# Ledger of designs, part 406: VH-VL binders against q96il0

Target 1, 167 residues: q96il0
Amino acid sequence: APERGAERRDTAPSGVSRFCPPRKSCHDWIGPPDKYSNLRPVHFYIPENESPLEQKLRKLRQETQEWNQQFWANQNLTFSKEKEEFIHSRLKTKGLGLRTESGQKATLNAEEMADFYKEFLSKNFQKHMYYNRDWYKRNFAITFFMGKVALERIWNKLKQKQKKRSN
Key: E = the ipSAE of ESMFold2; O = the ipSAE of OpenDDE; V2 = 0.75 times the mean of E and O plus 0.25 times the DockQ between their complexes.

## First folded at step 19 (VH-VL)

Design H12 (framework fv_ebronucimab; at its last look DockQ between E and O 0.53; V2 from the best seeds 0.73)
Fold by OpenDDE, look of step 19:
Structure H12 (fold): chain C 167 residues (1-167), chain A 120 residues (1-120), chain B 111 residues (1-111)
Amino acid sequence: as target 1 above (167 residues)
Amino acid sequence: EVQLVESGGGLVQPGRSLRLSCAASGFTFSSYGMNWVRQAPGKGLEWVSYISSSGGSTEYADSVQGRFTISRDNGKNSLYLQMNSLRAEDTALYFCAKDYDFGSWSFDYWGQGTMVTVSS
Amino acid sequence: QSELTQPRSVSGSPGQSVTISCTGTSSNIEAGYDVHWYQQHPGKAPKLLISDNSNRPSGVPDRFSGSKSGNTASLTISGLQAEDEADYYCQSYDSSLEAYVFGTGTDVTVL
């Protein structure tokens, strides 16, 4: 019985670019674009006396970033794969090879590619709607927590000023 | 309607391994963090593990650190808990629990649980 | 694991108000982490009652209310009903453990 080669499902490597910012940095760092998602990762600074609210905000931002990276990495891979399959299928139907006589990759015309894009967008419409909904919800939550953290910091500064005036 | 259905529980000997599964439906599974929480017979609730929506971040209780591994398959709407080096104290009803909202750190939906019994 | 401290049991008559306390430490409730509350009937899964100290999810009756002050959170059940007989758990986050923590649980009995 021939050993059916386990098709290694190319799971998009969770290769978060291990950009390590300098240890002494008191700021968020932006890394180079990820090779799969094309999104720039942010390394979030952790203050020594991080408040529970600041921690919640940081974790939410981190999770949202990871979610966004994964979505676009998978979307780009799916797009590339389906595009290649479409091109191959169409060329085969035309009786054309994958390479031209000059050795270049055979391409489809703009009209044929427009059909691919229309079909791809239609097929993935619901996925994009869910993404957009979740994206707005996450960003709203992040903005809300940013406001709370800002208020907390203002309040703490005011308390410190009052304590200094009383001494 | 949101549903979480745990499976994979059973009777095992100490030192053995077991894999729990949770099938999720009725919501966008890939949008939410997921948790495992356990309850020993006649005892309170104990948080076990967390995994982010993407699966990129995981957290564990000290009691299970290095022995348990949480994972998820968003394409299958499934959550997993690989339990290795099981101990008698791991005997509990294991619940799958969904995060309530972004930044809330609470759990709004729970499964009915799957029973894990570790006994010689 | 450092559990949040709850009374073992609380009892009340129908129509009365009962309060369950949840006491934490400098690494959880006192540090400013939010408290959540769950109800669990015998042989059932826990149900979220209160999120983020005082937020009531949809479908939870208005007779349930939450508050937090200092190192202590409180769940108040007003107009106690027979169906409120259950175990109640508080939950928070502990920075020293880097983990979610539950309370010891409170058995509520309706007399």
Scores: ipSAE 0.866, ipTM 0.953, lowest interface PAE 0.5, mean pLDDT 92
Fold by ESMFold2, look of step 19:
Order: structure tokens, then sequence, then C-alpha cells
Structure H12 (fold): chain C 167 residues (1-167), chain A 120 residues (1-120), chain B 111 residues (1-111)
């Protein structure tokens, strides 16, 4: 295997098969979109001599990815469910059936659906504010640890150059 | 105000099972990792288990690996510990504890604990 | 489960300073993992005093301070008060156990 590693990437991002990076990969991998969140997971590389800072950064990135995927998967499902319930409720209030005469699902026009979108945004406002707050907090933390890791790696390179010149 | 309330402790015989619950309020439960920490009578603190904010990652102390299962229900703001094959050395006050902040690996809010006694 | 080493007890007079040590190993504190400190009054849950070696969470008095050097972390309580009488635990992460680890605990007595 080359020093870049036996990097293997799915070229069909359908989400049908489980993604599995090569055992000797030395790079992070981006997998296919998750069925429910539509986000692409990152499969993180673990170096052989991972430092405590590198471990904290990796775990924080992994946890943030999982947290983000769960939030949007749940929001997509909630959006779809509440949209269907809204349509059903409005059709019933208008005395209309759930299906057209051709058997297709009855829908509301764009003007009628605007009420749903406004209601959904209003109902979920606080949840999205908390999500945005925590998203920014997580990203500030990630950036902070990325900076600390970068400095650690620079320091290690300088120490290694000093050792070579003194030997 | 952050509140963590444990329940489900009790007296059980060795080899039996018990399920602990922790009800959380006053913070965005789904944003934080959660832990179980125990304290045997008159002894110090021992970490038991961790679960990530989404529930996608779990970790266990060697002493409980394979016997205990941590889980969470973010829809109910609840944390659980299923304890199987209980032993006398599992006798302790069990706390649920919230991760402090992202990347800190410390615990800022603790419940008051639920007592588990394992004896014949 | 291995524990971080702390003195069993320390004592001081009101207004005095005391320092509690927490000694680790090559797989935890010496490896570079951060140290956190908790206060536990009798019959109560632990309370976070210091995170990430020296950070004081909101609401913790500034007479509590922490530091770390090598394989040893220290908690210093300046200006001891009667309410500081409690058990104190350090905590870190251990890479060989893949586990959070607590210290053995220190009983602080205010004379």
Amino acid sequence: as target 1 above (167 residues)
Amino acid sequence: EVQLVESGGGLVQPGRSLRLSCAASGFTFSSYGMNWVRQAPGKGLEWVSYISSSGGSTEYADSVQGRFTISRDNGKNSLYLQMNSLRAEDTALYFCAKDYDFGSWSFDYWGQGTMVTVSS
Amino acid sequence: QSELTQPRSVSGSPGQSVTISCTGTSSNIEAGYDVHWYQQHPGKAPKLLISDNSNRPSGVPDRFSGSKSGNTASLTISGLQAEDEADYYCQSYDSSLEAYVFGTGTDVTVL
C-alpha cells in the first residue's frame, strides 16, 4: 500500500451499501449521504501514536457529526410528518378527501401551504436557536482544538529538527 | 435550572438485574454526553459508563463491560443503565452526570444518586 | 480500576491556604490529559470546581485554583472557609484503560 494509504472511496453515493474505508488508510474518508439526514459522514483516521489533543479533537468531530446527523434526520422526519398532518387537517376542515378522483394524494396550493411553512418555522424556532447556539459552540471548540493540534505538530517538527542537527 | 433525577435503585441478589433511569431537565439534553458514576459506601468515585449526545458512541469501565448497557432517549430527556449479572462489588450510590462542555471531558451537573445494594 | 493518587487528608486554619496533589501515570496525567477537580460535601453529589487544569466554572469562588505540571496536578484553596470542609477528587482520562479515572479523594478539614 502507498504512503497515501489504500484509500477507497464510494463513487456511488446512493446510501444503499455500508461504507467501509480501507484498514490501512491514513486519511479521513467521506461516505455516502445518510438516508435520513442527507449529510455525508466522515470516517476519521486514528494515527498510531495519537496525542491526547488529537484524540480530543477527533472525538469532538465524531460526536459533532453524529449530533448534527441526528438533529437533521429528526427534523426531516418531523417536517414530513407535520406537513402530512397539516394537509390532512386542512382538507378535512374544507370537507375534502385525502385523495383526488384519480387516486393521487390530495394537496394544498402554494398559498395554503405557506401557512404550514410559517407555522413550522414558528413552532421550531426555539429548537433551531438552541441548535444554532450549540453548533457554533461546537465549531468554536473544534477550531480551538485544531489550533492546539497545529501548534503541537509544529513544536514536534521543531524538536525533531533540533535533534537531527545535534546528533 | 439543570436537574438530574436518578431512580430505579434497590436491594437485589447477586446475579439479578436492575435498570436505572435519569430524568434530565433545564438544558438541551440531546446536545451533551452523559455518564454514570458510582460511589461505594465510604469509598471514592468510580466512572462506570459514557454515552455520546446522539447515543452513537458508548464506553464502559472494564469492571462492568458486557454486563451493563447505557442508553438514552433524547425524545424523553432520559438516560438509562441496564445492569445485568449484578455482583456485590456493584453495591454503590449511582449518579448520572452531564458532560461540562464540548471537549472538556469533565462533569458539571450531577444527580443526587440512586442506591443499588447487591447482597444475599 | 486504577486511581489517581491523592493524600488522604489535608488540614488548615481559616484564612490559610492548602494544596491538594493529584499524581497520575504515563497513561493519564503524564501523557497530557487534562485534570478536573470536584468538591463533595457529606451526603451530597460532587460539584465541579476546576476543569481543564485551571478553568473555574461560573459560580466557583476565585479562592479555588488549579494547575498541572508533569504527572502532578494541584488544587489550591486560598483563604480557607468553614464551608470548604469536604472531600475533593481529581479526575482525568486514562488511555490504556480507555476510561475516565478519579483520584483516591482528599478529606479537607478546617481547624
Scores: ipSAE 0.719, ipTM 0.886, lowest interface PAE 1.1, mean pLDDT 86
ESMFold2 (binder alone), look of step 19: mean pLDDT 92; pTM 0.938

Design H2 (framework fv_ebronucimab; at its last look DockQ between E and O 0.52; V2 from the best seeds 0.73)
Fold by OpenDDE, look of step 19:
Structure H2 (fold): chain C 167 residues (1-167), chain A 120 residues (1-120), chain B 111 residues (1-111)
Amino acid sequence: as target 1 above (167 residues)
Amino acid sequence: EVQLVESGGGLVQPGRSLRLSCAASGFTFSSYGMNWVRQAPGKGLEWVSYISSSGGSTEYADSVQGRFTISRDNGKNSLYLQMNSLRAEDTALYFCAKEYEFGSWAFDYWGQGTMVTVSS
Amino acid sequence: QSELTQPRSVSGSPGQSVTISCTGTSSNIEAGYDVHWYQQHPGKAPKLLISDNSNRPSGVPDRFSGSKSGNTASLTISGLQAEDEADYYCQSYDSSLDAYVFGTGTDVTVL
């Protein structure tokens, strides 16, 4: 019985760019664009005396970044795969090879590619709607927590000033 | 309607392994963090493990650290808990729990649980 | 595991108000982490009652309210009903454990 080669499903490697910022950095760092998502990862600074609210904000930002990276990595892979399949299918239907006589990759015309893009967008419309909804919800939550953290910091500064005036 | 359905529980001997599954429906599974929480017979709730929406981040209770592995398949709307080196103290009803709103560390939906019994 | 401390049992008559306390430490409630509350009937899954100290999710009756002060959170059930007989758990986060923590649980009995 021929050993059916386990098709290694190319799971998009969770390739969080291993960009390690300098250990002594007191600020957030932006890495190079990820090769799959094309999004730039942010390494978030962790203060020594991080408040629970600051921690919640940081974790939410991190999770949102990971969520966004995964979505676009998968979307780009799906797009590339379906585009290639479309091109191959269309060329085959035309009786054309995958390569021209000059050895170049055979391409479809702009009109045929427009049909692909229209179909792809239609097929993925619901997915994009859910993404946009959740993107707005996450960013709203992040903004809300940023406001809370800002207020907390102002309050702490005011308390410290009052204590210094009383001594 | 949001539904979480746990499966894979059963009777196992100490030192053996078991894999739990949770099937999710009624919400965008890939958008939320997921948790496992357990309850020993006649006892309180104990948090076991967390996994982020993307699966990129995981957390474990000290009691299960190094023995349990949480994972997810967002394409199948499924959450998993691989339990290795099981002990008698791991005997519990295991719940799958969905995180509440973004930035809230509460759990809004729970499954009915799957029973794991570790006995010689 | 560092558990949040709850009273073992609380009882009240129908129509009365009862309060369940949840006491934490410097690494959880006192540090400023939010507290959540769950109701669990016998043989059922827990249900979220209160999130983020005082937020009431949709579908939860207004007779349930939450508060937090210092190292203690409180769940108040006003107008106690027979259906409120259940176990109640508080939940928070502990920075020393880097983990979610639950309370010891409180059995509420309606007399």
Scores: ipSAE 0.865, ipTM 0.954, lowest interface PAE 0.5, mean pLDDT 92
Fold by ESMFold2, look of step 19:
Structure H2 (fold): chain C 167 residues (1-167), chain A 120 residues (1-120), chain B 111 residues (1-111)
Amino acid sequence: as target 1 above (167 residues)
Amino acid sequence: EVQLVESGGGLVQPGRSLRLSCAASGFTFSSYGMNWVRQAPGKGLEWVSYISSSGGSTEYADSVQGRFTISRDNGKNSLYLQMNSLRAEDTALYFCAKEYEFGSWAFDYWGQGTMVTVSS
Amino acid sequence: QSELTQPRSVSGSPGQSVTISCTGTSSNIEAGYDVHWYQQHPGKAPKLLISDNSNRPSGVPDRFSGSKSGNTASLTISGLQAEDEADYYCQSYDSSLDAYVFGTGTDVTVL
């Protein structure tokens, strides 16, 4: 995706976090290798003669897309909420306001923000490991069913040619 | 250890409503589709409803379509069945069941069930 | 009522093999949908024995085996033991109903 490298933006990926100035800080989370899966919403074609295998593959792909989108949407919301709470708690402890005199949101220094990132990564490490495991299990299953569907279609094509030759 | 615990069953009159709950633990609840399956006393198993891992897809047996609503809260690891317009034929032990593997439409873990009795 | 037909009961002596059939229709097993098997002891929840026609989940004894051919699936219990006395259900998917369907159930008695 262009935001992950092509456009050279300083902000985090769309819809994620307002505080993630180093591009690598949003990507240094202990997530799966395909953290930026480009799961575009698709309308899956249903052929008139969809086989049971084709139906299983289609439903698995649809459900995997929805599952993946939900996980990252929830993670982005949790990150934003906990980050704001951390900043407000630290500002309150210092007796500082939530806004600067210019009206911008007050922030913490890099060392203080590092404490948040460390805490968040530690808290969510196991959740991301389980996500990564299930992501690979789902992709293995999808690949397996894609292979089975491909073989089914080849054998059906071969049977059709034998039928024509016999007639 | 995977655990599924159903609750919310009881004795109700026909036409009334009940809401069943299933508390899940010991697995990543949000990764798996979930089902309700019922068993009338002394009878066999009957599938009732399915909900996908995200909650974006639901399916219902014809016998309950339009009367029952399946839902889930992945933040609370909980599955629900809202049962409206209950009939005597809905009397059964209701099980919560987890979908087995991705791409398999089997049910590997079941709760012990919660009893729903519909009678005048 | 379920779409899949099973015998009402099957019996055997310890050490014998018994086979339970599960017969479907053109919208489920015959159409190519997989068959799964469950064991249910009295007063207990069902337990998955066989998934996807012949796969045996971890922890299920190897004396349980499954197969499918055409419109019929079979569960075989080789070397029947006393603890195998239970009800057994097959399950598949039915495309005309858009629903999961269970078999009528088979009561296995160990003599």
Scores: ipSAE 0.727, ipTM 0.894, lowest interface PAE 1.0, mean pLDDT 84
ESMFold2 (binder alone), look of step 19: mean pLDDT 92; pTM 0.938

Design H3 (framework fv_ebronucimab; at its last fold request DockQ between E and O 0.60; V2 from the best seeds 0.75)
Fold by OpenDDE, fold request of step 21:
Structure H3 (fold): chain C 167 residues (1-167), chain A 120 residues (1-120), chain B 111 residues (1-111)
Amino acid sequence: as target 1 above (167 residues)
Amino acid sequence: EVQLVESGGGLVQPGRSLRLSCAASGFTFSSYGMNWVRQAPGKGLEWVSYISSSGGSTEYADSVQGRFTISRDNGKNSLYLQMNSLRAEDTALYFCAKDYEFGSWSFDYWGQGTMVTVSS
Amino acid sequence: QSELTQPRSVSGSPGQSVTISCTGTSSNIEAGYDVHWYQQHPGKAPKLLISDNSDRPSGVPDRFSGSKSGNTASLTISGLQAEDEADYYCQSYDSSLDAYVFGTGTDVTVL
């Protein structure tokens, strides 16, 4: 029995934009849109004296970004694939070729495409619901940690001011 | 109900390789980071490796760095640990562990573990 | 690996309160990293008891409480019950290792 080559599911290469922000940058950088997800990656600044809380926030943001990138990359790929399959299937059913007489790629009308979108959304509804749920949870957590970090920074500034006044 | 089921453990000779698997169910696997934690017989817990929800980031304990590779297939709700160049000190019960809530660096669900024994 | 230091064993009578300490270093607990606690019965997987120093996951009895001060975290078990006999592990993150670290473990016995 021929070993069916494990189709390496082309996991969209984690397009971590090889954009390296300047080493001396003290702020977050936004990269170009990823070709698969169409999301712009953020390169997070790492302070020299990053607190544990800041680190936790940063890692959560990074992980969330990666999660988003992966989700949308996969979703876009799936969408494109299924769209193409749908078009091909419908054209075939109509007895039409994949190309017009002019050599252009044959397309479906707006009504037919509306059916595709409806079906696609219906099929992926649960997936999107879970994504949205988790998106909100992640962003809530991020916001919460942002608040904590802000408070920590304020507190540290106050302590420093007190020390300066005492000396 | 969240379930994690480890498999792939066994008896191996030093220098050999072994691949562990963890099958996850009862939660959105692709949303959470996953970990391997091991426990040598009669010893405490030792964190081994982490992989982010997307699989884009991985971390390893120094003890396994360069020898072990963590990976995941979110489509199959599966976590893997490729263990190469196994040593006697790698003998342990290996647990698959799910990250707790986002931003929590703790583990809320654990499998029952799979035993890896490295012996000549 | 720099393990968090726990007492080897703690014992108490039913209904009593026991406290397990977890002592870290400047690269983990003292640095401000959160501490988590796990319970492990013999032959069973660990169970998360306390997250983020003092947060109790759903399903964990209120008799379990966590705290952290300085370089030391504490797990308190109030109203000790026979089912609480288990190994307890603290866990944190160590910046010097860039890794999660567990405590040495504490065997809790109910007398």
Scores: ipSAE 0.884, ipTM 0.960, lowest interface PAE 0.5, mean pLDDT 93
Fold by ESMFold2, look of step 19:
Structure H3 (fold): chain C 167 residues (1-167), chain A 120 residues (1-120), chain B 111 residues (1-111)
Amino acid sequence: as target 1 above (167 residues)
Amino acid sequence: EVQLVESGGGLVQPGRSLRLSCAASGFTFSSYGMNWVRQAPGKGLEWVSYISSSGGSTEYADSVQGRFTISRDNGKNSLYLQMNSLRAEDTALYFCAKDYEFGSWSFDYWGQGTMVTVSS
Amino acid sequence: QSELTQPRSVSGSPGQSVTISCTGTSSNIEAGYDVHWYQQHPGKAPKLLISDNSDRPSGVPDRFSGSKSGNTASLTISGLQAEDEADYYCQSYDSSLDAYVFGTGTDVTVL
């Protein structure tokens, strides 16, 4: 799983951007990064004669993208929320305000923030382990179906070639 | 181990609404797609609706399209079916069912079902 | 009809083998969609026996086996036991309906 730093400070539903692939494209398209998850959505091509295996692969890839986007959007939100609550709590116990004398947002030093990072990772360890397990399961499944689709296409091309020779 | 518990069934008049719930435990609910499947008394199984693990994709049988809405709350490990404009033919035992493995379109765990009776 | 066709009833004595057929159409089994099998005892929820034509989930006895050929899938119960008396349903996907479809169901009786 890609574990990139959080860049969100809002509450928002996870969603696909307004990217619009070219009409009649025969290739998948990668859109711009989603604001909430910072992941790039893939807009999947639907072939005219999509086989059952191709359909399964496409839907699995779409659903995996949505699942992954939701997990990281929720984790980024939780991280930002708990980080601010931790800073506020520590500033309050030190008798300090939320703003410095210059009006800047008050912060904690690196040693103090290390306590937050340790607590957050420990608190969320099990959730991330389940996510990693299911991420690997999904990727194994996707790879399996990609292999089956590739073999199906090779077999169909060989069948079509032999039909052409026999005519 | 895996447990699915439906609730919210009952006797209602045609044209009324009912909301079914399914409480899940024993697995990572947010990782799996979920389904509603119904069985009229003495009859076979009929698939009703699907929702993807994130809730981003939903599908409905033609017989319920536009009347039923599937939803989920991954924070509460709960699946829902909002049933509007109920008809006599919607009378059935309603099961919630979990997708088996990723890429498999089969259902490995089912709840006990909740009975919906639509009669005037 | 887009419902999968199964025999209404099948019977056998303990220790015998029985086979249940599931016949589809050009928009489901013949199109290449996988077939799954469920067992349902009276008053109980269905239980998955076979997934993806022949895969047996954990905890399902190896006397249950599945196969698919052309437009027909088969569930075989070898070494029939009293607890196998139940209704059995096949299930697939239908591209014309964009829906999961179940078979008509088969009542297995152990004599």
Scores: ipSAE 0.739, ipTM 0.897, lowest interface PAE 1.0, mean pLDDT 86
ESMFold2 (binder alone), look of step 19: mean pLDDT 92; pTM 0.927
OpenDDE, look of step 19: ipSAE 0.869; ipTM 0.955
ESMFold2, look of step 20: ipSAE 0.710; ipTM 0.889
ESMFold2 (binder alone), look of step 20: mean pLDDT 92; pTM 0.937
OpenDDE, look of step 20: ipSAE 0.866; ipTM 0.953
ESMFold2, fold request of step 21: ipSAE 0.726, 0.725, 0.731; ipTM 0.897, 0.893, 0.901
ESMFold2 (binder alone), fold request of step 21: mean pLDDT 92, 92, 92; pTM 0.934, 0.936, 0.934
OpenDDE, fold request of step 21: ipSAE 0.883, 0.883; ipTM 0.960, 0.959

Design H4 (framework fv_ebronucimab; at its last look DockQ between E and O 0.56; V2 from the best seeds 0.64)
Fold by ESMFold2, look of step 19:
Structure H4 (fold): chain C 167 residues (1-167), chain A 120 residues (1-120), chain B 111 residues (1-111)
Amino acid sequence: as target 1 above (167 residues)
Amino acid sequence: EVQLVESGGGLVQPGRSLRLSCAASGFTFSSYGMNWVRQAPGKGLEWVSYISSSGGSTEYADSVQGRFTISRDNGKNSLYLQMNSLRAEDTALYFCAKHYEFGSWSFDYWGQGTMVTVSS
Amino acid sequence: QSELTQPRSVSGSPGQSVTISCTGTSSNIEAGYDVHWYQQHPGKAPKLLISDNSNRPSGVPDRFSGSKSGNTASLTISGLQAEDEADYYCQSYDSSLDAYVFGTGTDVTVL
């Protein structure tokens, strides 16, 4: 029978999910898109003899995934709600109903919607600036620890080869 | 610039409950993991609980497991500790503390603490 | 009682060098977990002095240095000053407890 595969993606955004990977997987898993953030969660593999450095890296990656999902889930909801409020406010100002003569939801044209996008960007500018700063800081830290783990694994393999050849 | 202000301490009888709060300012609260650490009068530091930046992961010292619940509200920049089934040995000054840098398990900013006294 | 053991007290004269040890177990320092150091003046909150064995956060004087070897971490205060009189704690992680752990604390006195 064919073997079940596993995929690993270092740059994949992550979030909360009810995904349950198969037993005895030795690789990270990528689950289905989260309903609120549209990001795919990563389920991280925990090796049986995980070193303290490997544990620190795994927890940092997990925590970064959760942090990223929470930010974008909140932003997606805020964007949708503020967009609806803006449309309703502008329709009310024009004396227009919330629905057309055919019963479809009334909308604004692209020029009118441009005002919403400008207002949203201005309102959320500081929040996104701090998010970007912390995103870069987190990814720099992850990269740094990935390098340390790689060196630790190389050194351990060299020790194992040296012991084998000396026996 | 970074400030952490604990509140909610007081005198309570054993078996009762108390909720501690920690108000944070001067940093992006939602980006950092947070801890509660306590210090009994005349004694050393004892770690109590951890919560991740999003609130998705929590850890507890064995001495409080099942009795205390850590939580956070990132919209209010606030950290909480719900303390149930309090015992005399829970008497301590309780600090909230912020993780230093991403990937470090050290604590760079601490509040001044709120005193919890559990006695009959 | 503590997973990390420190001497109860250490003393030195101004300008001298003092060293505080922090000895762990097979589930914390010996396993390879990092050690951090805090200074606590009476009635005040702890202050981070050393992170990740030897990293000195900005604003911490150069006279504070840290190291780790085997199952022991050390905090060294070179050029001891009167304001260094305080309690000092080490901190690490313990895999058996799945918990952060603090040392027993060391009272540093400046003679």
Scores: ipSAE 0.730, ipTM 0.896, lowest interface PAE 1.0, mean pLDDT 86
Fold by OpenDDE, look of step 19:
Structure H4 (fold): chain C 167 residues (1-167), chain A 120 residues (1-120), chain B 111 residues (1-111)
Amino acid sequence: as target 1 above (167 residues)
Amino acid sequence: EVQLVESGGGLVQPGRSLRLSCAASGFTFSSYGMNWVRQAPGKGLEWVSYISSSGGSTEYADSVQGRFTISRDNGKNSLYLQMNSLRAEDTALYFCAKHYEFGSWSFDYWGQGTMVTVSS
Amino acid sequence: QSELTQPRSVSGSPGQSVTISCTGTSSNIEAGYDVHWYQQHPGKAPKLLISDNSNRPSGVPDRFSGSKSGNTASLTISGLQAEDEADYYCQSYDSSLDAYVFGTGTDVTVL
């Protein structure tokens, strides 16, 4: 009995960008676009004396980035898959092969593809609504914590100046 | 209504493995970090493990580090805890717990728990 | 595992106010990490009472309040009711452990 090769379902690897920023960097680094999401990952700098509030902000940003990467990677994969299935189904219905007589990949016309896009958007509308809602909530939280961190830094600078004036 | 339902608990011998599951409903599961928290009989609460919304980040308590693995399937709205090399001290009621909101490290919803008993 | 320190038990009469303390260290509460509070009735799952030191989630009665100062957080229950008899846990984050930490728990009894 021929050993059916286990088709390794290419689970979209949680692609931690292999981009390692230089160890001595005191700044956030932006990596190249991810091959699945097409989003550029950010490597967040960790200061030696990171405050709890700064840590919370960093972790929230990191988690939000991961969430966003996963969403778009999955959306792009779903889109590509459904598009291919739509094209194949439509060509089959027309009695056309997947390749033209010239050996080129058979394509659908712009009108047929417009129907696909409309259907795809309609089908995924709710998903996109939830994404947008959560995107705004996450970014609001990030902005809020950025404000808190900024205030904390200002306060610490003022305290240091007062201490220097008293000595 | 938010619901978390744990399963997979039972009686096991020391050194054996067990896999816990948590089925989530009533919220967008893929948007929130999830945790496992345990409570030994007649004792307090102990945090066990955390996993981010995407599953890209995980954290473990020292007591379970290297033995337990947290994972999730967002397509199935499910959280998992693979427990290997179980010890008597791992005997506890295990809860899955949802993070409250973005940026808050509190847990707003808890399951009823699943009991794990490790005994010779 | 480093636990936050709580009194073992607190008691009060109906209508009185009781306060539960939660004492941490330089790596958690004193470092500035937020404190959260949970209520647990016998045989039930914990319920979130206070988040982020003083925030009260929807559905939590106004008689519950939280505060934090220095290395100590406090949960105050005003107008104590019979239904408030339960175990109470504080929770925070510890930077030295890179872990969430719970308090030792406090048994609240209504006399």
Scores: ipSAE 0.609, ipTM 0.844, lowest interface PAE 1.0, mean pLDDT 91
ESMFold2 (binder alone), look of step 19: mean pLDDT 92; pTM 0.937

